# VHH binders against 1-(5-phosphoribosyl)-5-[(5-phosphoribosylamino)methylideneamino] imidazole-4-carboxamide isomerase 1 (hisA1), part 22

Target 1, 247 residues: 1-(5-phosphoribosyl)-5-[(5-phosphoribosylamino)methylideneamino] imidazole-4-carboxamide isomerase 1 (hisA1), of Ruegeria sp. (q1ght0)
Amino acid sequence: MMIYPTMELLDGRCVTLDKGNLDAPMIWHVDPVETAKGFAEAGAEWMHLTDFNALQGDSSNQDLVEELIRTAGLPIQLGGGIRSREQAEFWIEKGVGRVVIGTMAAYDPAAVAELAKYYPDQVVLAVDVWQGQVMTEGWRKSGAWTPEAFVKAFGNAPFAGILVTDIDSDMSDLDAQLGLISGLAEQAHSPVIASGVVRSKDDISRLKYLPNISGALVGRALFNKTITLEEAMETAQPNPEPVAEFL
Below, E stands for the ipSAE of ESMFold2; O stands for the ipSAE of OpenDDE; V2 stands for 0.75 times the mean of E and O plus 0.25 times the DockQ between their complexes.

## First folded at step 10 (VHH; framework vhh_gocatamig_d2)

Design n7 (from t02 with N32D K64R K104T; at its last look DockQ between E and O 0.02; V2 from the best seeds 0.00; counts 0 for: pae E 8.0 > 2, unsure alone 60.7 < 65, placed apart)
Fold by OpenDDE, look of step 10:
Structure n7 (fold): chain B 247 residues (1-247), chain A 119 residues (1-119)
Amino acid sequence: as target 1 above (247 residues)
Amino acid sequence: EVQLVESGGGLVQPGGSLTLSCAASGFTVSSDYLAWYRQAPGKKRELVAGITSGGSTVYMDSVRGRFTISRDNAKNSVYLQMNSLRAEDTAVYYCATYSQEGSTTFDYWGQGTLVTVSS
């Protein structure tokens, strides 16, 4: 399983939001660019980047994101406020590895499917789930989609991945979250990336054994030093098969 | 104790330039994120520009290309060079930084300096 070290930006700072609450961000006292470089140095193949300003229609982080794309040393999967083909193309042209599309996909699935076809391996479908419904607009609005129907609506669109986030307020039920993600993964025709479920090495271990999950985002746990990226990546590796002993 | 003291505000004509300074004490600026915010009358406080410990910068759209944030580690200060000032830039400008005590949610603020752009 692939680990996606995750960075979230607000006003040029690395942050973590509790349940998407922009009013009370947890701010990490690190340089975003240096942190991203650190991910690359650790051997990460991708990093996930969320721009919370962009999510709000604010382009304050644009220059920083461009710098990250240019200097991080690894491809970036970028999410936050990409709600049009033009916006997606803008970042693709800037050299971003992948764009994450959520809200637009809910409102215009045909357009997003077409985008995925036009830019194969560069579009990630975001599936944010709250109480059995796909959420849009930064988890502010409940959509008309069930997660299953939403994924199914795209058929065999060539997404680089499907990013599944269970936003359930009761985050204490890890089993339920994993069940949701695993269930969607079984139905998906694209690699599924688990979001919001990794808090410890144990979580990674559990994810590792779930079928059809190709990757997991690790954010807060890296920043609060609960786990190192190296540890996360190591933990995510398949275990060697037991060797039979013969008498 | 962390202290931030802004200076350089004043009255300027549209199209004019002004440089704001923020002198920091109680911490080393090179190790922390620094930012300028502004608050216009009747409006919410908003980020104008930020500079990370590594020197990366962020700007609000309306000031990009006109304003430049910079830091001087030797003087333990952060600056905001404001060019091509507009009436809408009129506000009290505040310097801000992380909490020195390791808080992840709080910034320290200066008292602010008034910038008035008027003909």
Scores: ipSAE 0.549, ipTM 0.825, lowest interface PAE 1.1, mean pLDDT 91
Fold by ESMFold2, look of step 10:
Formats: sequence, structure tokens, C-alpha cells
Structure n7 (fold): chain B 247 residues (1-247), chain A 119 residues (1-119)
Amino acid sequence: as target 1 above (247 residues)
Amino acid sequence: EVQLVESGGGLVQPGGSLTLSCAASGFTVSSDYLAWYRQAPGKKRELVAGITSGGSTVYMDSVRGRFTISRDNAKNSVYLQMNSLRAEDTAVYYCATYSQEGSTTFDYWGQGTLVTVSS
């Protein structure tokens, strides 16, 4: 499966936010551009980039994100603050490899499906799950959608991927998270990428053996040096298939 | 700077009502999911109610029909109307927000407001 080294930006700096914890952001004292070039030098095929200022409507990182797109040396999957077709097209025209759409899917799922059709293989759907329910506009007045039903509602829309996050991950156990993600991967028409579940090499090993998981994001574990990117990618490689020797 | 400030907690008798409010500043909540969590002494923090950017709601089973979450995007605020309060509802109540974007959603928490249901 594919490893997406993941960088999160706040105020021009690489940070880590710990989901559900009360901690302030951990600021890593590294240069974002040199770090992204390091991902390319290590052999990563994609990186994931989240712009936390853009999530809050603040464009302060825009010049840095444009520089990353131009200079990192690998394609970028960009999330944060992409809430309209115009914003998605802006980043595509700047050369981003994929745009990650979460908030727009909550407001206007039909528009997101059309965007994916118009830009095949360039749109990733973010599906955030809360207490077993989807946190999108799919919440109906008398109930919430299961993650499976929500994904099915997009039909054959040609998403480059479906990025699945359990937003209460600190309140959920890993077995439950992996069961949910695996179930979605078995039913989805697009590749499923796991988010928020990798804290160590062991987590990559567990994900690798689940069927139909196409990739995983790895962020904090790289910056706190729990694992190197090379080790993560090596761990994620498929085992060689056994073959019989034939005469 | 992102800030969430809760208010409206206090001491109330069983069967009573309280309204909690949470005002956000430093960002616009119109695209965010908003939630109320609570933590009783010696217990894990638990989701009480959540509301999407489009107004859809979720409630924990024990509060459904008694509590109502609402949002006012013009005032950058989320509310929890708490009716028919029970001793079991005694806890510190926290406001939280996040966005559905990127690999890690941004979660921010307020400082909490104490609700005590006794007597």
C-alpha cells in the first residue's frame, strides 16, 4: 500500500494537532520546503498537505503552498479550505496533483460529484466519521448516514481516493477504526486511504494486511521521529507473493 | 487566535433547565462541525450532541428528547438547551469544533462550564 508523508501547516510552520487532546499545536522547527524535498528524496510517490490556516478561512500560507507545489519534487494532495469549484480549480491550475474536498461535500455533494467527473483522478473525497456516523450533509433530519451509505450516495463519481478519518480517534479503539475503514474499502468504487491511525510502524503493518486499503497518511510519527519515511514505505510494501518453481 | 468560551453552567435542581452557550472568535464557524462534550468526575469525556454546518444533529441516547443543540452562524455561536435535568447530567461541559478537511481535522476545545444537578 502507498505511504503519504503528511505535512500540516499553521502560520507558515509544520505542526501536529493531536485529535481530541487538549494540547496546543506542536510546532516542529523544520523548514517546510526542505522537508517536502526530503520526502521526494526518500522516494515517496505522493505527499499529503493540510493547510490549517485555510481551514479557518485564512490565506496566509498560500505563497508557501504554491512554493511547495512548484519545488517539492513530488505530487501533492492538498486539503484545507477548498470550499468551491473556483477554489478547487485555482489549486489544480497551480499544479496541485489532487484536491481534498470535505467541507464542500457537506454543503453540496452533487457539486463535488460533478467536480470529480470534470477533473478525473484529481479529487479526493474526505469522509469524516463521528460515533459511527458520517459528519457531512448526509445527516438527515431523523437520522445520520452510515459511512457506507454516504459513500454509496456518490455512485460512480471518479474520485482519486476516499480519505477516511475517525474524528474521535482518541476515544475509539484501533480495532474499531480498522473495521470501519476496511468495510468501506470493500464497498467503495474508489481507493480508500486511511487517515489518523498511524502512530508507529506496527500500525502500518496492521493496515498492510487489511484487504483493499490503498494507502495511509503518516504525519506526526515522521516529525517526532518514531519512524523514518524509508522505514514506513518499506513496512508498507506488499510481501512478495509465494510462487512455485516450475520445470 | 481561535477561542471558544462556554457559559451558562451552574447549580440546578433535578427537573430543571439550563442553556449553555459557546461563542467562537478568531474564525468563522459556518463551515465547521460543532459539538458539546461532557466529563463527569472519574469518567471519560463523552459526546453529548453535535451539529453539522448544514444543521443536522446527533445526540447521545441518554439526552435525546431532553437536550437540543443549535447554532447561530451570524453570532458565531453554538448552544445546548438542557431540559429535564437529572443528577446523571452533572459534569463539566465542553464546546468543540472541527472541520472535515485534510488528513487530520482541526479540533479545538473550550475551557468548560460546570453543570451540577443536585438536591
Scores: ipSAE 0.012, ipTM 0.378, lowest interface PAE 8.0, mean pLDDT 79
ESMFold2 (binder alone), look of step 10: mean pLDDT 77; pTM 0.771

## First folded at step 11 (VHH; framework vhh_gocatamig_d2)

Design o1 (from n2 with K64R; at its last look DockQ between E and O 0.83; V2 from the best seeds 0.61)
Fold by OpenDDE, look of step 11:
Structure o1 (fold): chain B 247 residues (1-247), chain A 119 residues (1-119)
Amino acid sequence: as target 1 above (247 residues)
Amino acid sequence: EVQLVESGGGLVQPGGSLTLSCAASGFTVSSNYLAWYRQAPGKKRELVAGITSGGSTVYMDSVRGRFTISRDNAKNSVYLQMNSLRAEDTAVYYCATYSQEGEKTFDYWGQGTLVTVSS
């Protein structure tokens, strides 16, 4: 399983939000660019980046994000406020590895499917789930989609991945979260990335044995030093297969 | 003790320019995030510009291309060059930094300096 070290930006700073609450962010006293470089140095293949200003229609972080793309040393999967083809193309042209699309996908599935076809391996579908419904607008609005119907609407669109977040689940109820994500993954035709489920090494250990999960975001746990990226990546590696002894 | 002292505020005509200064003490500006915020009467305080310890910059949409945040390590100061000022830029401007203790971050603010843009 692939580990996606995750950085979330608000006003140029690394933060963690509690259930998307922008009013009380946990702020990390680290340089975003240096932190990203650290991810690359640790051997991460991808990093996930969420721009919380962009999510609100604010482009304050744009220069910082461009610098991250240019200097981090690893491809970036960027989410936050990408709600049009033009916006997606803007970031793709800037050299972003992948764009994450949620809200736009809920309002215009056909457009996002087309975008995915035009830019193969560069579009990630975000599926944020709360009380059995897909959420949009930064978890502020309940959509008309069930997660299953939502994923099904895209058919075999060539997404680089499907990022699934269970908003409703308590972090202490890992089984419920894994059940939701794994269940949805069974219907998916693209690699599924689990979001919001990793707080410890044990969580990674459980995730890596799920055959339909290709990756997991790790954010807060890295910043609060609960786990190092190296440890996370090591833990995510499959155990060696037993070697059959031949008589 | 962390201290931030702003200066450079004043009255300026629309289209004019002004440079704000923030003298920092108790920490090294090159090692910390620094930012300018502003607060107009009856409005919430908002980020104007920020500079990371690594030198990356952040700007609010309405000031991009007009305002420039910079720092002078030798003077342990941060600056906000404001060009093409508009009436809507009228506000008290604050210099800010933060420090982390464990998982908690504490913000430090200057006393603020008033910028009035009026004909």
Scores: ipSAE 0.297, ipTM 0.727, lowest interface PAE 1.8, mean pLDDT 91
Fold by ESMFold2, look of step 11:
Structure o1 (fold): chain B 247 residues (1-247), chain A 119 residues (1-119)
Amino acid sequence: as target 1 above (247 residues)
Amino acid sequence: EVQLVESGGGLVQPGGSLTLSCAASGFTVSSNYLAWYRQAPGKKRELVAGITSGGSTVYMDSVRGRFTISRDNAKNSVYLQMNSLRAEDTAVYYCATYSQEGEKTFDYWGQGTLVTVSS
């Protein structure tokens, strides 16, 4: 299972949002570029990057995101504010590895399915869920979709991944979060990536053994130092069978 | 204690230039994020420019190419060079930073300096 160290930007700062609340971010005292280089140095194969200014139509982070793409030393999957084919192509031309699309997919699924076909392995579908509804516009509005109907609407479109976040899940009910993710994975024709569930090594261990879960985002737990990136990746590794010497 | 003191605001004609200064005390600008925000009457406070601890910069779209954020580590100060000023740049400009203790964020703001762009 792949670990995606995750960085979220607001006004050029690394942040964590509580249930998508842009008005009260937790702001981490780290440098974004140094942090991303640290992900590469630890051996991560991908990182996930969310631009919260771009979600609001604000391009303030653009130069920093371009710098991260050029200098982090690993491929980036980028989300936030990608509302058209032209915007997706802009970032692909800047060298981003994948674009993550949620709001546009909720409003025009056919257009996003076409994008996934035209840019194989470069489009990730975001499925952000609150109280049984797909959320759009940075988790502020319901998109009039259930998560199941939303995933089904794309049929077998060739997404690089489907990124599932349960925004409103009570952290004392991890089974509900895993139930949502597993249920959507049964309908998906693309790898499913879990978001918002990893607080510790135990969460990675549980995700590792679920079928059809290809990866997990780890953000807050890295920044608050509950787990190191090296520990997360080690825990996520397959348990290879040892060579048997007595068979 | 963390303090930020802005200066350099004033009245300027459209097309003119101003340099805003932010003198910091209680922390080192070279190891911290600093930003300029502005607030015009009846509008929300908005980011103008920021500089990360590593020296990377961010700019709101309407000022990119016209404004430059920089820092002077020896004077423990951050500057905003504002060129090609427009009437819509009229606002109170604030210098800001933050600190972190555990999972808590503490914001620090200066008192602000008024920039008026008017014929």
Scores: ipSAE 0.777, ipTM 0.917, lowest interface PAE 1.0, mean pLDDT 89
ESMFold2 (binder alone), look of step 11: mean pLDDT 80; pTM 0.806

Design o2 (from n2 with S99V; at its last look DockQ between E and O 0.81; V2 from the best seeds 0.00; counts 0 for: pae E 2.03 > 2)
Fold by ESMFold2, look of step 11:
Structure o2 (fold): chain B 247 residues (1-247), chain A 119 residues (1-119)
Amino acid sequence: as target 1 above (247 residues)
Amino acid sequence: EVQLVESGGGLVQPGGSLTLSCAASGFTVSSNYLAWYRQAPGKKRELVAGITSGGSTVYMDSVKGRFTISRDNAKNSVYLQMNSLRAEDTAVYYCATYVQEGEKTFDYWGQGTLVTVSS
């Protein structure tokens, strides 16, 4: 299972938001560029990046995101404010490895399915869930979709992954979060990436044995130092094959 | 104690220039994120420019190419060079930082300095 060290940006700072609350960010006292280089140095194969200014239509982080793409030393999957083919292509042309699309997919599923076909392995579908509904506008607006109907609407579209976040559940109700993710993974035809569920090594261990889970985002737990990136990646590795033994 | 003191505000003609200064004490500017925010009457405070501890910069769209944030580590200060000023740049400008104290991060703000762009 792949570990995606995860960075979230607001006003050029690494942050964690509680249920998308932009008014009270938890701000991490780290440099974004040096932190991303650290992910590469630790051996991560991808990182995930969310631009919360871009979700609000504010391009203040654009130059910093471009710098991260050029200098971090690993491929980036980028989310935040990508609402059109032109915006997706802008970032692909800047060298981002994947674009993460939620709002556009909820409003125009056919356009996003076509985009995934045109840019194979470069489009990730975001499924952000609050109280049984797919959320749009960076978790600010309830959409018209249940999560199950939303995933089914894309059939066999060749997404690089389906990123599932249960915004409604707090960190104390992990079983409910895993139930949602497992249920969607059973019907998905692309690999599922779990978001918002990793607090510790135990959570990674539980995820790697669920069918059709290809990866997990790890953000808050890295920044508050509950787990190191090296520990997360080691725990996510497949178990070795057992050795035969005589009685 | 962490303190930020802004200075350099004043009245300036449209098209003119002004340099704001933020003198920091109680922490090291080179180890911290610093930003300029502004608040016009009746509006919410908004980011103008920021500089990360590594020296990367961010700017709001309306000031890109006109404003430059910089820092002087020897003077423990951060500056905002404001060129091609417009009436809509009129606001109180605040310097802000986020400092780690123990296991928590706290935000600190200066008192603000008024910039008025008018004839």
Scores: ipSAE 0.601, ipTM 0.855, lowest interface PAE 2.0, mean pLDDT 88
Fold by OpenDDE, look of step 11:
Structure o2 (fold): chain B 247 residues (1-247), chain A 119 residues (1-119)
Amino acid sequence: as target 1 above (247 residues)
Amino acid sequence: EVQLVESGGGLVQPGGSLTLSCAASGFTVSSNYLAWYRQAPGKKRELVAGITSGGSTVYMDSVKGRFTISRDNAKNSVYLQMNSLRAEDTAVYYCATYVQEGEKTFDYWGQGTLVTVSS
């Protein structure tokens, strides 16, 4: 399983939000660019980046994000406020590895499917789930989609991945979260990435044995030093296959 | 003790320029995130510009291309060069830094300096 070290930006700072609450961010006193470089140095293949200003229609972080794309040393999966083809293309042209699209996908599935076809391996579908419904606009609005219907609507669109977040779950109830994500993954035709489920090494250990989960975001746990990226990546590696003994 | 002291505010005409200064003590500006915020009467405080410890900058949309945040390590100060000022830029401007202790971040603010843009 692939580990996606995750950085979330608000006003040029690394932050973690509780349930998407922008009014009380947990701020990490680290340099965003240096942190991203650290991810690359640790051997991460991808990093996930969320721009919370962009999510609000604010381009304050744009230059910083461009700098990250240019200097981090690893491809970036970028989410936050990408709600049009033009916006997606803007970032793709800037050299972003992948764009994450949620809200736009809920409002115009056909457009996002076409976007995925035009830019194969560069579009990630975000599926944020709350009380059995897909949420949009930064978890502020309940959509008309069930998660299953939402994923099904895209058919075999060539997404680089499907990022699934269970918003309603308590972090203490990992089984419920895994059940939701794994269940949805069974219907997916693209690799599924689990979001919001990793707090410890144990969580990674459980995730790596799920056959339909290709990756997991790790954010807060890295910043609060509950786990190092190296440890996370090591833990995510499959156990050695048993050696068959031949008579 | 962390302290931030702003200066440079005043009255300026639309289209004019002004440079704000923030003298920092108790920490090193090159090692910390520094930011300028502003608050107009009846409005919430908002980020104007920020500079990370690594030197990356962030600007609010309305000031992009007009305002520049910079720091002088030798003087342990941060500056906000404001060009092409507009009436809507009128506000009290605050310098801020943040210090993390464990999982908590503590905010430090200056006393603020008033910028009035008026004909």
Scores: ipSAE 0.329, ipTM 0.742, lowest interface PAE 1.7, mean pLDDT 91
ESMFold2 (binder alone), look of step 11: mean pLDDT 84; pTM 0.831

Design o3 (from n2 with K64R S99V; at its last look DockQ between E and O 0.90; V2 from the best seeds 0.00; counts 0 for: pae E 2.1 > 2)
Fold by ESMFold2, look of step 11:
Structure o3 (fold): chain B 247 residues (1-247), chain A 119 residues (1-119)
Amino acid sequence: as target 1 above (247 residues)
Amino acid sequence: EVQLVESGGGLVQPGGSLTLSCAASGFTVSSNYLAWYRQAPGKKRELVAGITSGGSTVYMDSVRGRFTISRDNAKNSVYLQMNSLRAEDTAVYYCATYVQEGEKTFDYWGQGTLVTVSS
């Protein structure tokens, strides 16, 4: 299972938002560029990057995001504020590995399905869920979709991944959160990436054994040092079956 | 004790320039994120420019190309060079940083310096 060390930016700072609250971010005392280089040096194959200024229509982080793409040393999947084919193509031309699209997909699923076909392996569908509904506009609006209907609307569109976030979860609801993600993974025609579920090494172990879960984002738990990136990746590795040695 | 002291505000004509200074004490600017924010009357406080501990910079779109954030590690200070000033730049400008102590983050703000752009 792939581990995506996850960085979230607000005003040029690495942050974690509690339930999407932009007014009270947890700010981490780290440098974004040095942190991303650290992900590559630890052996991560991808990182995930969310630009919370861009989600609000604010381009303050643009130069920093471009610097991260050039210098981090690993491919980046980028989300936040990508609302049109032109914006997606802008970032692809800058060398981002994948674009993550949510709001545009909710308002025009056919256009996003076509974008995924045109850019194979470069488009990730974001499915952000609150109380059984797909959320849009930076988690501010309940959309017209249930999560199941939303994924189904894309048919066989060849997304590089489907990123599923349950926005309103806590530890007592983990089984419900995993049920949502697993249910969508069984119906999806693209790999499913779990977001917002990894709080400890145990959560990685649970995800690893669910069918059709290809990866997980790990953000807060890395920055608050609940788990190291090396531990996350080791826990996510497949356990080989024993084989007889006759040599 | 962490302190931030802004200076350099004042009245300036449209098209003019000002340099804002932020003197820091109780921490080193080279190891920390620092930013300038501004707040105009009746508006929310907004980011103007930031500089990361590694020296990367961010700018709000309306000031990119006109304003430059920089730091002087020897003087433990951060600056905002403001060129081609416009009436819309009128605001109280604040220098800010943050410190994480254990499980908590503490924001530190200066007192603010008023910039007025008026003919």
Scores: ipSAE 0.584, ipTM 0.846, lowest interface PAE 2.1, mean pLDDT 88
Fold by OpenDDE, look of step 11:
Structure o3 (fold): chain B 247 residues (1-247), chain A 119 residues (1-119)
Amino acid sequence: as target 1 above (247 residues)
Amino acid sequence: EVQLVESGGGLVQPGGSLTLSCAASGFTVSSNYLAWYRQAPGKKRELVAGITSGGSTVYMDSVRGRFTISRDNAKNSVYLQMNSLRAEDTAVYYCATYVQEGEKTFDYWGQGTLVTVSS
């Protein structure tokens, strides 16, 4: 399983939000660019980046995000406020590895499917789930989609991945979260990335045994030093296969 | 003790320029995130510009291309160069930093300096 070290930006700072609450962000006193470089240095293949300003229609972080794309040393999976083809193309042209699309996908599935076809391996579908419904607009609006119907609507669109977040789950109920994500992954035609489920090494250990989960975001746990990226990546590696003894 | 002291505010005509200064003490500006905020009467305080410890900058949309945040490590100060000022830039401008103590983050603010853009 692939570990996606995750950085979330608000006003040029690394932050963590509690259930998307922008009013009381946890601020991490690290340099965003240096932190990203650290991810690359540690051997991460991808990093996930969420721009919380962009999510609100604010481009304050744009220059910083461009700098990250240019200097981080690893491809970036960028989410936050990408709600049009033009916006997606803007970042793709800037050299972003992948764009994460949620709200737009809920409002215009056909457009996002076309986008995915035009830019194969560069579009990630975000599926944020709350009380059995797909959420949009930064988890502020309940959509008309069930997660299953939502994923099904895209058919075989060539998404680089499907990022699934269970918003309603308590982090203490990992089984429920894994059940939701794994269940959705069973019908998905693209790699599924689990979001919001990793707090410890144990969580990673559980995730790696799920065959339908391709990766997991790790954010807060890295910043609060509950786990190092190296440890997370090591933990995520499959156990060695037993060596067959030949008689 | 962390302290921030702003200066440089004043009255300026539209299209004019002004440089704000923030003298920091009790911490090193090159090791911390620094930001300028502003608050106009009847409006909420908003981020104008920020500079990361690594030197990356962020700007609110309305000031991008007009305002420049910078720092002088030797003087332990942060600056906001404001060009092409507009009436809507009128506000009290604040310098801010953040300090982590344990799991809590504390914000520190200067007293503010008034910028008035008027013909």
Scores: ipSAE 0.691, ipTM 0.881, lowest interface PAE 0.7, mean pLDDT 93
ESMFold2 (binder alone), look of step 11: mean pLDDT 84; pTM 0.836

